Miniprotein binders against q9k998. Designs and how they scored, part 26

Target 1, 230 residues: q9k998
Amino acid sequence: MAKEPLIRVLLIEDDPMVQEVNRMFVEKLSGFTIVGTTATGEEGMVKTRELQPDLILLDIFMPKQDGLSFIKQIREQYIDVDIIAVTAANDTKTIKTLLRYGVMDYLVKPFTFERLKAALTQYEEMFRKMQKEAELSQDSLDEMIKQKQAQANMDDLPKGLHAHTLQQVIERLEELDEPKSAEEIGRDVGLARVTVRRYLNYLESVGQVEMDLTYGSIGRPIQTYKLKQG
Short names: E, the ipSAE of ESMFold2; O, the ipSAE of OpenDDE; V2, 0.75 times the mean of E and O plus 0.25 times the DockQ between their complexes.

## First folded at step 13 (miniprotein)

Design h2 (at its last look DockQ between E and O 0.71; V2 from the best seeds 0.00; counts 0 for: other shape alone 3.067 > 2.5)
Fold by ESMFold2, look of step 13:
Structure h2 (fold): chain B 230 residues (1-230), chain A 116 residues (1-116)
Amino acid sequence: as target 1 above (230 residues)
Amino acid sequence: TPELEDLIDRLEKMIDLLEEKLERAEKNPDDPEEVKRMLWVIYMLASLIRYLLEEAKSGDPEAVQRLKDLAERIRDLLKKIKELAKRGDPEAIRELQKIEKLLSEIQRELQKMEQS
């Protein structure tokens, strides 16, 4: 049988009882392994560098250091890790902030096992798809190197996609009257162009979005996107 | 299965811990943050017990019985912590009120599983 590597999870949760329940929840799901747990964001940053997890399950409201500061540090230091946030707040402003910081999903405490299972199942599907796309890109690079004897052009591996953000992009695409660029779509949903382009590339790869090259009267052609669904 | 038995053992240990902490909190009820955390843990454990009961009911009668017993202990914990929250300060009462709707649905489901 083909065995997929386990997704390596770091838990950052200050309450030992909640931490143990999260451990039980994650360990019930195939495809995941817990590589570490920490009670603070400071130790979480150290363990993230040391263990290099694929995914962090992060409690946003920890004593001594708030989890938003942790996420900001991760992004400022360009650490390649996905984050699912756990929060006590259910207000739209906090959720939008988390999504703009690039979390994959969010869970409002208290949450059920079924809710965590849904979040992790969706994450695993995306994680495996991104690995497959990276492997195909590597094959194309290897072909180029063999033919032209050029140094390997290391393709950037996808950082990951966030389910709520993907939904935002899809919803905006459904509202379009005409194809628009990644920058225009990003402006409309409050996301950076590079972030939106990653989602649009994914949607194109799965056949939900069409990309076209639009020639304007000024400047160079611009990539525009629309849903394939009629 | 061995996996299910291990998880049931861990659930039982967690419920033991909650029962111990609740008894201590009943004697010294001045920490509403601990009451809140116990409420959250009880809710999350109840959801896992519900899931495991559904998973086990088709083929593991010993596991089903153990999970039903744990569901009854969770129900008893919920009764006790609701009384503790009412004795506490306004923050504990507000937290209980916020999650009461969520807890009520799980309590009904666990009660149905205990009777079936």
Scores: ipSAE 0.727, ipTM 0.860, lowest interface PAE 0.8, mean pLDDT 77
Fold by OpenDDE base, look of step 13:
Structure h2 (fold): chain B 230 residues (1-230), chain A 116 residues (1-116)
Amino acid sequence: as target 1 above (230 residues)
Amino acid sequence: TPELEDLIDRLEKMIDLLEEKLERAEKNPDDPEEVKRMLWVIYMLASLIRYLLEEAKSGDPEAVQRLKDLAERIRDLLKKIKELAKRGDPEAIRELQKIEKLLSEIQRELQKMEQS
């Protein structure tokens, strides 16, 4: 079997020690190769054009150039490169901006090797799928979007929520033709109403679920839940 | 494997550089941002050492011993950085405390792996 080509990575990081650690992390993974490193976004733009990497691991808080401006410039020039952002900030405004620029993932400094490995493994799965399929089915697209959303939610889950259980609740919500109550969803996934309600409230708070009030024939409004149609 | 030996050599080099930087920072305590960056690097290195020790449990005893020695050097760095951080700005100290908590979790995991 022809060895699949390695994913070509450019590192953009101003701190030489952090850059070396990121290199060590990426090089530990067999699916990747580092084709270059830069300490500035300006040099990063030059190297992106020269090297044509598949992926950029980008520090967005470089002293001389805002990494957000770099991403914007990449997108404005229609350069076909994927970006994983590295950030010292976890502010909602920056995260929303990164998501709008179509970053693949974002990592908050400091991050573990396991967190980077998870991000790069999922990126590789997507990358390899897109290389093999000239056209993606709706189901294939939905799976890719689901994986991306599941990752963004795993690290910042409120205490007492579990990623696997969240995924089960999301999968059940995706199969719904009509809005259902927390009790109905709970029966379907084998969870108590109170447990499912915590996950649904979380999903509502992050804007992935809509809650509607349905008035049944007997007096009390029932809260029903559905995924937000993007 | 030669790849693991190379990676351990690079880890040793990074820890040597951190020790040198920390000695400089102890003489010039007025850069809380440098202390923060060192803590980030230590956090990241500790996570990699933890991962490698977990993979190496059935592997080369010499590589495992080298990784254990590096984990001990990281523990010593963390103690010194904690002392340095206590002399800094109260706001910097609060940020460092968050990192310290995460580092303490990694240290506890490393200690469990050394006892097994």
Scores: ipSAE 0.718, ipTM 0.858, lowest interface PAE 0.5, mean pLDDT 83
Fold by ESMFold2-Fast, scan of step 13:
Structure h2 (fold): chain B 230 residues (1-230), chain A 116 residues (1-116)
Amino acid sequence: as target 1 above (230 residues)
Amino acid sequence: TPELEDLIDRLEKMIDLLEEKLERAEKNPDDPEEVKRMLWVIYMLASLIRYLLEEAKSGDPEAVQRLKDLAERIRDLLKKIKELAKRGDPEAIRELQKIEKLLSEIQRELQKMEQS
């Protein structure tokens, strides 16, 4: 009955429009609260010390101090804060570098609300388990994946999504041996790309499906999907 | 309800079109980054509006009111984006106008749900 504490988020983003959209996205999620926003890494360091956030959504490419320098400074100062990187990266090497710098996850601009929701939901699950000092074993992960699969098969679906169609999409995903685009999956199950994308976005939002990004020449990634399985 | 389904379909088509336009946005020689960022924001907002419309189908008065409030915030942000657009690529400006019109239609449908 008592409310669990909200995850306190600091936004560091130099573009005021992107900053406001990110604020709206996070505020839509019940488990999170924005405790501050800054436009520079320098101000971000000050606010991190002042506000002691749990999580920073960090734009990697800012004019005065890039996000990589910010992350290095956080590490050197032994500041206990998690970071999710927000980047316009167009290659996997950049993403791997970010992950090696100790970020918890990354988001590639532009992202949908459903993508941010999926990332923050996954982060919240991990955050809560760490707070309970629980070890996340392979068996525990397998159980979570199975629970998410059961959740996707519930009749309590968002309006406009039908259980029969959702099951059809899930059955196709179970047969895949590699990630596929919404267009490819739609072709296989006889549904329009737009329709399949609605179901895939729902499945991603409940953590049953993982979305992978393939980077094009201009930096906008193509989304591919697969079930979270071993 | 048919009106809400039409609006969701139109948003989904707009999101698909914006994904294609983002791949072309880098071709603007004058200010490709500003144009790209505007299209990013429109794309992101369209996805949020789509999500909210699905929730509005519940018909709960309290949920509808919260969605109306957020839609109003989005409307205000779109006005600010319009004022900040300095060199507006004609295609980007047209996308901004399209989402403004869609948001106005959404606001009217949400208001009808509350009053019915």
Scores: ipSAE 0.607, ipTM 0.785, lowest interface PAE 1.1, mean pLDDT 74
ESMFold2 (binder alone), look of step 13: mean pLDDT 77; pTM 0.756

Design h20
Fold by ESMFold2-Fast, scan of step 13:
Formats: sequence, C-alpha cells, structure tokens
Structure h20 (fold): chain B 230 residues (1-230), chain A 112 residues (1-112)
Amino acid sequence: as target 1 above (230 residues)
Amino acid sequence: TPELEDLIDRLEKMIDLLEEKLERAEKNPDDPEEVKRMLWVIYMLASLIRYLLEEAKSGDPEAVQRLKDLAERIRDLAKKIKELAKRGDPELQKIEKLLSEIQRELQKMEQS
C-alpha cells in the first residue's frame, strides 16, 4: 500500500534562527517536507517557480514589507500555491489583507510548536480532502451543477467551494445579530473552522461579508464576520 | 528513535548558538531587536522541548534526560536575558512579557 505524498513546504523567513526553528517544527510533522528555505521575497518568488511547493510559510514582516507584496505578486500571476502567514502585526488592516488574499492560516510570533502543529494538521486535512473530492465523485460534480443552477446569481466558485455549503454559511450569517468567529459559525452549521473560514474569506473578497478583529494577549487576534446586507 | 535523536541534536546546536549570541550581546549590545528575536526562539524551542518530553517519557530514558538538560539550558538563557533587560534599557524592558511566557512554558514541563 502506497503512503500519501508529503506536502512540499517552502519557508520564507529573513531571520536565520527563526528560519531554523520553523524548519524543525515542520520536519517534526510526518506529513510535510521542506523543499527549500529563503530569506527574501525576491528569492522566494524564484524558488516558488522552480520548486512548485504546495505550501509556503511566509514571514510578512521582512524588510520593505516583501511578504505582502509577495502574496500580491503570487495571486496576480495566478501561481497555484497555498500560504500560511507568519506575522508580528497588531495591524487590523494587514491581517484583513492576508485573509482577503486567501491565506490558509496565520501565526503570530512567537508561537508554540503546538500552535504550528494545529495549523499544519488543519491544512493537511483540507489538502487531502480536496484531492479525494477531485478524484472520486461524479455525484459531487453533479451536485455542484444542480446547486449552481439553483443560484442564478452565483459566479464561478474557487476550487474546493460548493454552492450548497456556501448557502448554508450565508443562511447562518443572515441569522446573526452580532459578528461571530469562523469557529462559532462552523459549530452552528456543523463544519470545521478551516472549511467555513474558506467560505467566509470568499464572501469577504466579493464584498458580501465584513470582518472585524478582536485583540488579546500574546497569540492570535480573533476574527469575526457578518453580512454587509441583510 | 533516529528521528528523535536527530531533532535533539538540532535542538542542542540551536541552544549552543543562542548561548553564543547572548554572550556576544552582553559584551557588545548592538541590537535590542536581536535579543527580542532570541526570546521568540527560546519561547518556541521551550514549547517543542515540552512536546518531545511528553512523547519520549514512556520509552526513551536517554532522550528524556537530554531534553531535561536542554530545558535547564533554556531556563538559564531566559534568566540571563531577564537580567540584561533589567539593566535599564527601555527597549529591552519591553520584552518582560515574553520572559513571563517563557517561564510559564518551562513550568508546564516541570508539571509533566
């Protein structure tokens, strides 16, 4: 029996010690392999084209703010790669921008090994699920077509998003009197946080949803969502 | 396991480098931002050491001892950085919150 292929990771981090500890963290996880490390966004762009990684762990706060410009360039050039952002930012605008570019997660420095493990485990589950969905189901394709016909105003959805699930998320948002987190919304609709977040990020990117941030102590700000209309 | 042994070797090398960097910073305080980044690394490494200790506790006494030795070295590094921060440098004093978090992480290891 063949094991599933390793998720290929590129690290972009300008500090050599932080780069090494991130490398150790990723390599501790059996589902992942480091295919390269770079210290700049420019070098990272070259390596992304050369190595074609599945996932980039990207430091946002490099000199000249290369991390944000890197993401913009990747998306503008339609390079198919997922990104988890590593940030020291307390800036709400920066974090909103990261989410709008569809980053899979973000980590606030300093983070624990357990926090990185949680992020990568969630990413791996989503990655494997998307591959299985693409490989297995004519029923899933037929269902997507039927749902698209039922939603006359729906555009071409990004890969991995389904019209039925999008409707489910929208219906829950319509019931909210206050902004709620992706975890809370996911709990209410019976979906994993990572899954519902992808739909919320899509809805925010098309201007249907507003995201607010709440800050805590050392660690991750809490993101909350609500519909702009209705 | 060979994989755990390799990780412990890499942890030892990282801590050696941190000790060297701290000694350099104490003699020639050039960059308080570098000291802050060292604290980030110390915090992150402490969390990994705790995780590995929990994994190793049931089957690898040599690994457990090596990890405990590394935890003590991390504790000593954190104490030295705390003393450096308390010498009245306003920029280094901002890192006292990180020192508190490192101490909390180290105490979790003592409880397991």
Scores: ipSAE 0.722, ipTM 0.834, lowest interface PAE 0.6, mean pLDDT 77

Design h21
Fold by ESMFold2-Fast, scan of step 13:
Structure h21 (fold): chain B 230 residues (1-230), chain A 112 residues (1-112)
Amino acid sequence: as target 1 above (230 residues)
Amino acid sequence: TPELEDLIDRLEKMIDLLEEKLERAEKNPDDPEEVKRMLWVIYMLASLIRYLLEEAKSGDPEAVQRLKDLAERIRDLAKKIKELAKRGDPEAIRELQKIEKLLSEIQRELEK
């Protein structure tokens, strides 16, 4: 019906020119939108809470608070955001630390547009897959709830009513070609009039049967019952 | 496409800014970190130009010409920055080598 949602990206990068080229790279890719840019980790934390981005492109070598401290804060505060790290360092220790903190990928400056495209394309595929899985999980939960509701209606009867007897009354009503009195139905299923009337009153209260008043030639109105259709 | 035109416009503006920054840096060469950052940006932009050239070859001769002009301007920027970088930053020299290699790849693309 409507265009699929864009992946919302926050850029955290202290150099204005590097920030602009990263913006150009991201915006070249359909499926992504830049929702904000900041030059510091401190401001980036504020914007992360404010904008709730799906993905942060994070420069880890900034003056003042570095990107590693930022990632650690995100993790410690249980903020639900994915991070792709942008680093000038290609040493094993830094890369291992980034991966241990759960970043989705890392880019070593200077990187090509093709490298960024590969990283974001892989991320987009994962993001879309996760959304579909979440939707399927919700549908499965909804169906389970519906099935339990239908079953609970049979098990959750008023005191003194038994499911087996209720089923016998329903089956008899299904066989009727015309409305019948509680006494007539009771005879057919082997129940006293007072007893079958309790089941008929219950079925009427839950909307499964309707009661009609039938007048004989002489005497009081006779209550008759039949199943509702549809 | 309008999107491609907009991106080429932004690319031109960024290269204009780099040319301006280089002219100022040539007058005052005392910031080796600035030179390194300019080289990073040049490398990244050159890679985007290479990508867009392949995309534009699908039937946009005006876009191809604009991208060729931008590639030439980037090559000129790299040559001028090379003189600045030789003054004492070994890391900047390595970045220049990467840019020169990428520019040679762009030249091969243009010759197809």
Scores: ipSAE 0.754, ipTM 0.872, lowest interface PAE 0.6, mean pLDDT 78

Design h22
Fold by ESMFold2-Fast, scan of step 13:
Structure h22 (fold): chain B 230 residues (1-230), chain A 118 residues (1-118)
Amino acid sequence: as target 1 above (230 residues)
Amino acid sequence: TPELEDLIDRLEKMIDLLEEKLERAEKNPDDPEEVKRMLWVIYMLASLIRYLLEEAKSGDPEAVQRLKDLAERIRDLLKKIKELAKRNPDDPEAIRELQKIEKLLSEIQRELQKMEQS
């Protein structure tokens, strides 16, 4: 009864038999589904936009259009998709290039079912973790917004804190993709560090924000702030 | 299980296609890259058969027998591919691929022998 979504996979492979074997391997794993197969990078680009897969299994050595060009195009167009590269080459230069373009893993042909299973199992673990973190972040944002609305109506802020300024700080925290210092947040919202720190300390005290300590090269801890995840 | 049976059916179909492709290659000059790609497919299929044998051996005697039959067909395919390789210039990579596949087939055959004894 768990409604856990299947990871949607697009397979790009020019050899029909290798394509079918890869399909069999992926479909043996319960957490994955093949949403499409193509024989060329050009068709693969069209299908990537059309189907919006989570993951592409990409053959690097295709006739006329190589997979490296495909990866470059995906990255240049800012298309949000993960790639596992399938290659006949095991040379260091090719592998380094694939890693520079942020592929999740690479498989060298011929590979065993166990090797593909290991790669996809590792990917699934990462995928599920990212989904859970995103859901928890949304719940935290929803709770913070509700708290902000309640305080705008009740006006129960400590002396010297204003609802409008608190809202600006919360809205900036909602836009962050990583923890930031009070100085960085203050710069973004046009407030002095001392001022924004008072709002961050308040949000921490009511359980809406987490403060972490990071150690710089000068030996002093730096306080960074982020929305509480659930 | 129905899922395992379907996967074995697909394995049988792939091996049928490999046998047809090899038969054509025996009669006509073949691209060395084509033989190499056949070896890749055989290697990959052998690994899946080995995995499925381990799954099936505890509860599906019919699946075990079908997988054993497929392993024998792969062994015959490898024998024929070795004959083709002897007719062409030596490719060290192809020879290494064949050795890896032979090892996997030997492992599969040993597992099947152990199952017959207990």
Scores: ipSAE 0.728, ipTM 0.818, lowest interface PAE 0.5, mean pLDDT 77

Design h23
Fold by ESMFold2-Fast, scan of step 13:
Structure h23 (fold): chain B 230 residues (1-230), chain A 118 residues (1-118)
Amino acid sequence: as target 1 above (230 residues)
Amino acid sequence: TPELEDLIDRLEKMIDLLEEKLERAEKNPDDPEEVKRMAWVIYMLASLIRYLAEEAKSGDPEAVQRLKDLLERIRDLLKKIKELAKRNPDDPEAIRELQKIEKLLSEIQRELQKMEQS
């Protein structure tokens, strides 16, 4: 699993000028490369399967189709790709919906180069942590399976989620006196933020966890999580 | 740097394209969404120009000057877009957004002018 040092990005954006600006922005950043650009979600689905990008920068509001439908299709087909959403909407309900669909971040048009740089820098940090975590986690998971003998049917969980890791996340949430971010929870249980987010998203989808948006000192909204029922 | 020169060349080509699209929009005002997207692109390009000028300020005064010239061009484009929006003042929110973008561009221009003096 030695990966190329560059994170491979697919751009899905219907406007050719906005597409070119996004391409210039991404290419200005070290650590990233554009592997393709498409103008529609349908072409984007084909290119996602063909090119297997690490990250999709996805316009949510395309004239021919809703980018939310694209995200649903990606998740329904179990395609392993991260998404940063590009949207014209900045209301809390729309942002919550995008984040619950497991997007890594969102950008509101028009955005600055500095905002894109911040989003991609954060993504790169998480991506590198995920690679290290994946390399180390097999032995750790095997040890947890030996120690935890709770009856859990693996077929009952979505693919990519493990019962023992889910239990770690639940146990940490039970200990919380206040809502915490995925990064904070991940640090507490020794897992990468993006890994913990997948479990938190699952728990939110089954009504076990509440997610809320909190604005930090850096100005971007932060997702925080707590158990919904005692 | 060759990388910086390439980005400035690409900025110039994008601004040329925006000027052509604006001339078309002035003659055929039937696509208000295209005008809105041009304003978004202008905002985004201005932020990149600011970033590149900050990087170039300590070692490439020619690049800083080229970036200043490009910022002036996009400011002129935004003024024309604002005038087009006034032709059909059925959307006061669009005019407010254009004014915000114009203010940002003016701030960026002042920052670039200071770089030549430092």
Scores: ipSAE 0.732, ipTM 0.863, lowest interface PAE 0.6, mean pLDDT 78

Design h24
Fold by ESMFold2-Fast, scan of step 13:
Structure h24 (fold): chain B 230 residues (1-230), chain A 118 residues (1-118)
Amino acid sequence: as target 1 above (230 residues)
Amino acid sequence: TPELEDLIDRLEKMIDLLEEKLERAEKNPDDPEEVKRMLWVIYMLASLIRYLLEEAKSGDPEAVQRLKDLAERILDLAKKIIELAKRNPDDPEAIRELQKIEKLLSEIQRELQKMEQS
């Protein structure tokens, strides 16, 4: 039942009649509201800071400050606002420059209501999609934080042991037909001896692995490990 | 609808203003840029009237009639302004711009005239 927030539009257009037509066009569309209207780029800059519009409809050919200079100033000052440019038909160099400055669209005077509607409808779809993606990202981040807290509270493993690595050690032990040293097991699973020994000691402590002392042919005692059958 | 009535009122006021501007321009034709801007505004407004007529087809008969009256007025105004603009075309670029606007207005005029039959 509650309507989504309206996209806030600032009009910058030096001709009073063109300004009023643009106002009528925007106000005819649901989803948009005019928050301000200025006749100069200088006033437009002031109103952009003051009103923080989502979108500016910007006339490129204004007497005091051209729209291109306005766009440069907006970008140089890192002002976060989207722009749809309004331009005369016969300046292809200006159009290329506008696209380079990342304007959302451009309208060639005189334009139809249908053309403005198409431009604003496309902008609205992008705007709403970006809002939904941002909301989902925040929810996902919140879920990850909660999940991490829940996992920390279910400390089944001592500090420094990881479930994935523990599983790899267990799988290797299951493949063994005879007891093996920590060094041999470590080589098989790509772990350093001291690392794999921590996992083997843990498994022994929970009764899943048996450790035997085996005497080598040179008289050195070697610790060997095997999965406990019972 | 209240929104449609407000928009029709605003359209009527703009057409009234354009008619006043034409009367002034006929007495002082030394502003060719104003004549060009008037034609732009006329074209834009005519497109909105066309849109509103399509939208209001089965609505309030009074609103539909007001829109039809405004369409007729704006097309007549366009014709008068084009004739005024043709009286002193010294710049080849100005002539080309006028021809472009005339083509656009002819296209929208055909669409609005089709709607009069409905």
Scores: ipSAE 0.787, ipTM 0.889, lowest interface PAE 0.4, mean pLDDT 79

Design h25
Fold by ESMFold2-Fast, scan of step 13:
Structure h25 (fold): chain B 230 residues (1-230), chain A 116 residues (1-116)
Amino acid sequence: as target 1 above (230 residues)
Amino acid sequence: TPELEDLIDRLEKMIDLLEEKLERAEKNPDDPEEVKRMLWVIYMLASLIRYLLEEAKSGDPEAVQRLKDLAERIRDLLKKIKELAKRGDPEAIRELQKIEKWLSEIQRELQKMEQS
């Protein structure tokens, strides 16, 4: 790994023992180096400007100095540094706030060496990809966003359903002036009736689509679908 | 390797410090936050020792023995911290229950090390 520079890490952690364990964890991994450690957010701001780290491993719950406020200051000042948050909280509100502030990952105390290794390995892959691209093209950015969105949607989707196909079905439904059958929708999006019906049934089950029964002059009732407007 | 030896030396120093901190904490057993932080450190250190033990198995018998010795020291610390956690006051009962869960998890990891 002599061909690539080490990722420079700043540790911000108020507990001396936790700080030392985090230092040991990071230093065990090839590709990373600790450039400094601080016990407070104020010292962390000073060291961030002084040392210009690539990555900060940041404790969110420090006495009298909110880690969330630290992140907000970094982002508001347009300081070019990535952050992985370390938190004692696993509540949804805190995690959502951290993600909205653009942290690369978050670790819930106590965490294993394997969990930190996974987080840093994922970060390293992203860091190296960004270094290889002289300029990030719109296509590359779109692909990254697409992969991220597909992974998030897969967490919620039943086995055998794909986010890209679901989006195609939703986009077609948005264009409809009147309810259509699964066969008609399938023809419009280039999918077999059976396939489209699986996606329509899922969308109905989660309350995004309503199904109506239409009775012809003589014959079997036809199932039609449309987006719920709410 | 020199890197592994340095890391093991550092682990020994951390465990030494943790043993000193435990001796002091035994005089103030009603502080659930201090006990909780010690458990966090032990959990984290146990996971690193487990990782290093698996790595060292491939050709470093001396490192394997040192890591096993450290695992035994952590097990002794865990036993003493369990006793400390049981001395909790009525206000700390809920926090002690969470500590007990972490102790069970740490014990499981230490047993896993013995079986490898």
Scores: ipSAE 0.713, ipTM 0.817, lowest interface PAE 0.6, mean pLDDT 76

Design h26
Fold by ESMFold2-Fast, scan of step 13:
Structure h26 (fold): chain B 230 residues (1-230), chain A 116 residues (1-116)
Amino acid sequence: as target 1 above (230 residues)
Amino acid sequence: TPELEDLIDRLEKMIDLLEEKLERAEKNPDDPEEVKRMLWVIYMLASLIRYLLEEAKSGDPEAVQRLKDLAERILDLLKKIIELAKRGDPEAIRELQKIAKLLSEIARELQKMEQS
């Protein structure tokens, strides 16, 4: 079967040789795929919107400082994409600016394959962890919501009554054209007379059902139930 | 591996391109930034060749030989571009000084791998 989806990388780098080396480096790593390559920040913005990459490997020092402007624009537009910056400068001001814009990592040219591998391996671990944590938290929230809804419905009912069973009894009552005994209703819904009587008594107590006493030929009164029409 | 073969093919093409660029730069030393970029690319490619040689050393004899040939070519390119840089581009010389230790480490590792 297929492995987990590859991390989709957009490469923004203006030098063709550096671009190809970066492509080779990324593609050597089995967890990643290059979905696009551009030479400018403007092209990079278009491709970011079009391709929706997971990660951008971004050259900061392109003509007209498009790399830093690109990061600013991405963040200002709330585009959900991670960035690893590639820079020729190891100066404190540039690094501080990159960190302020929330880049995942930065690489100083020239870097080794081993350095890029380390950066991307660390990113992949974080990416996969975040994906699993998000799935687990959503599943946990969904389960808690379902439990709370079920518990709230249960808490509204007397001890020993269940919402599903109550609904079965109500649905059967809706089908009746005449009043029926608890035994008759129980037979129809597959419940013991004593069990269905508890639900019928509850429904009577909340005004949804009315109970009548009827007399058979043996002289013993029989309790019968029907939904109130009001 | 098809993936390894593809990488070696791409490495060969990049080294071919670097050799062409170096020949042009030796005849027309007009772009110091180009020499600097060539140094960066040579360093980066050398590190990948080093990695692939270590990874492949007991696997595919043909792939290992091709990688060793590429290592020799990279070392030759490195020697020639260092000589070119020393011939008068102060910026290229300064950039080379910044990465001199790293280049020495890569060259030493590649030389070890070239040797049987």
Scores: ipSAE 0.737, ipTM 0.847, lowest interface PAE 0.5, mean pLDDT 77

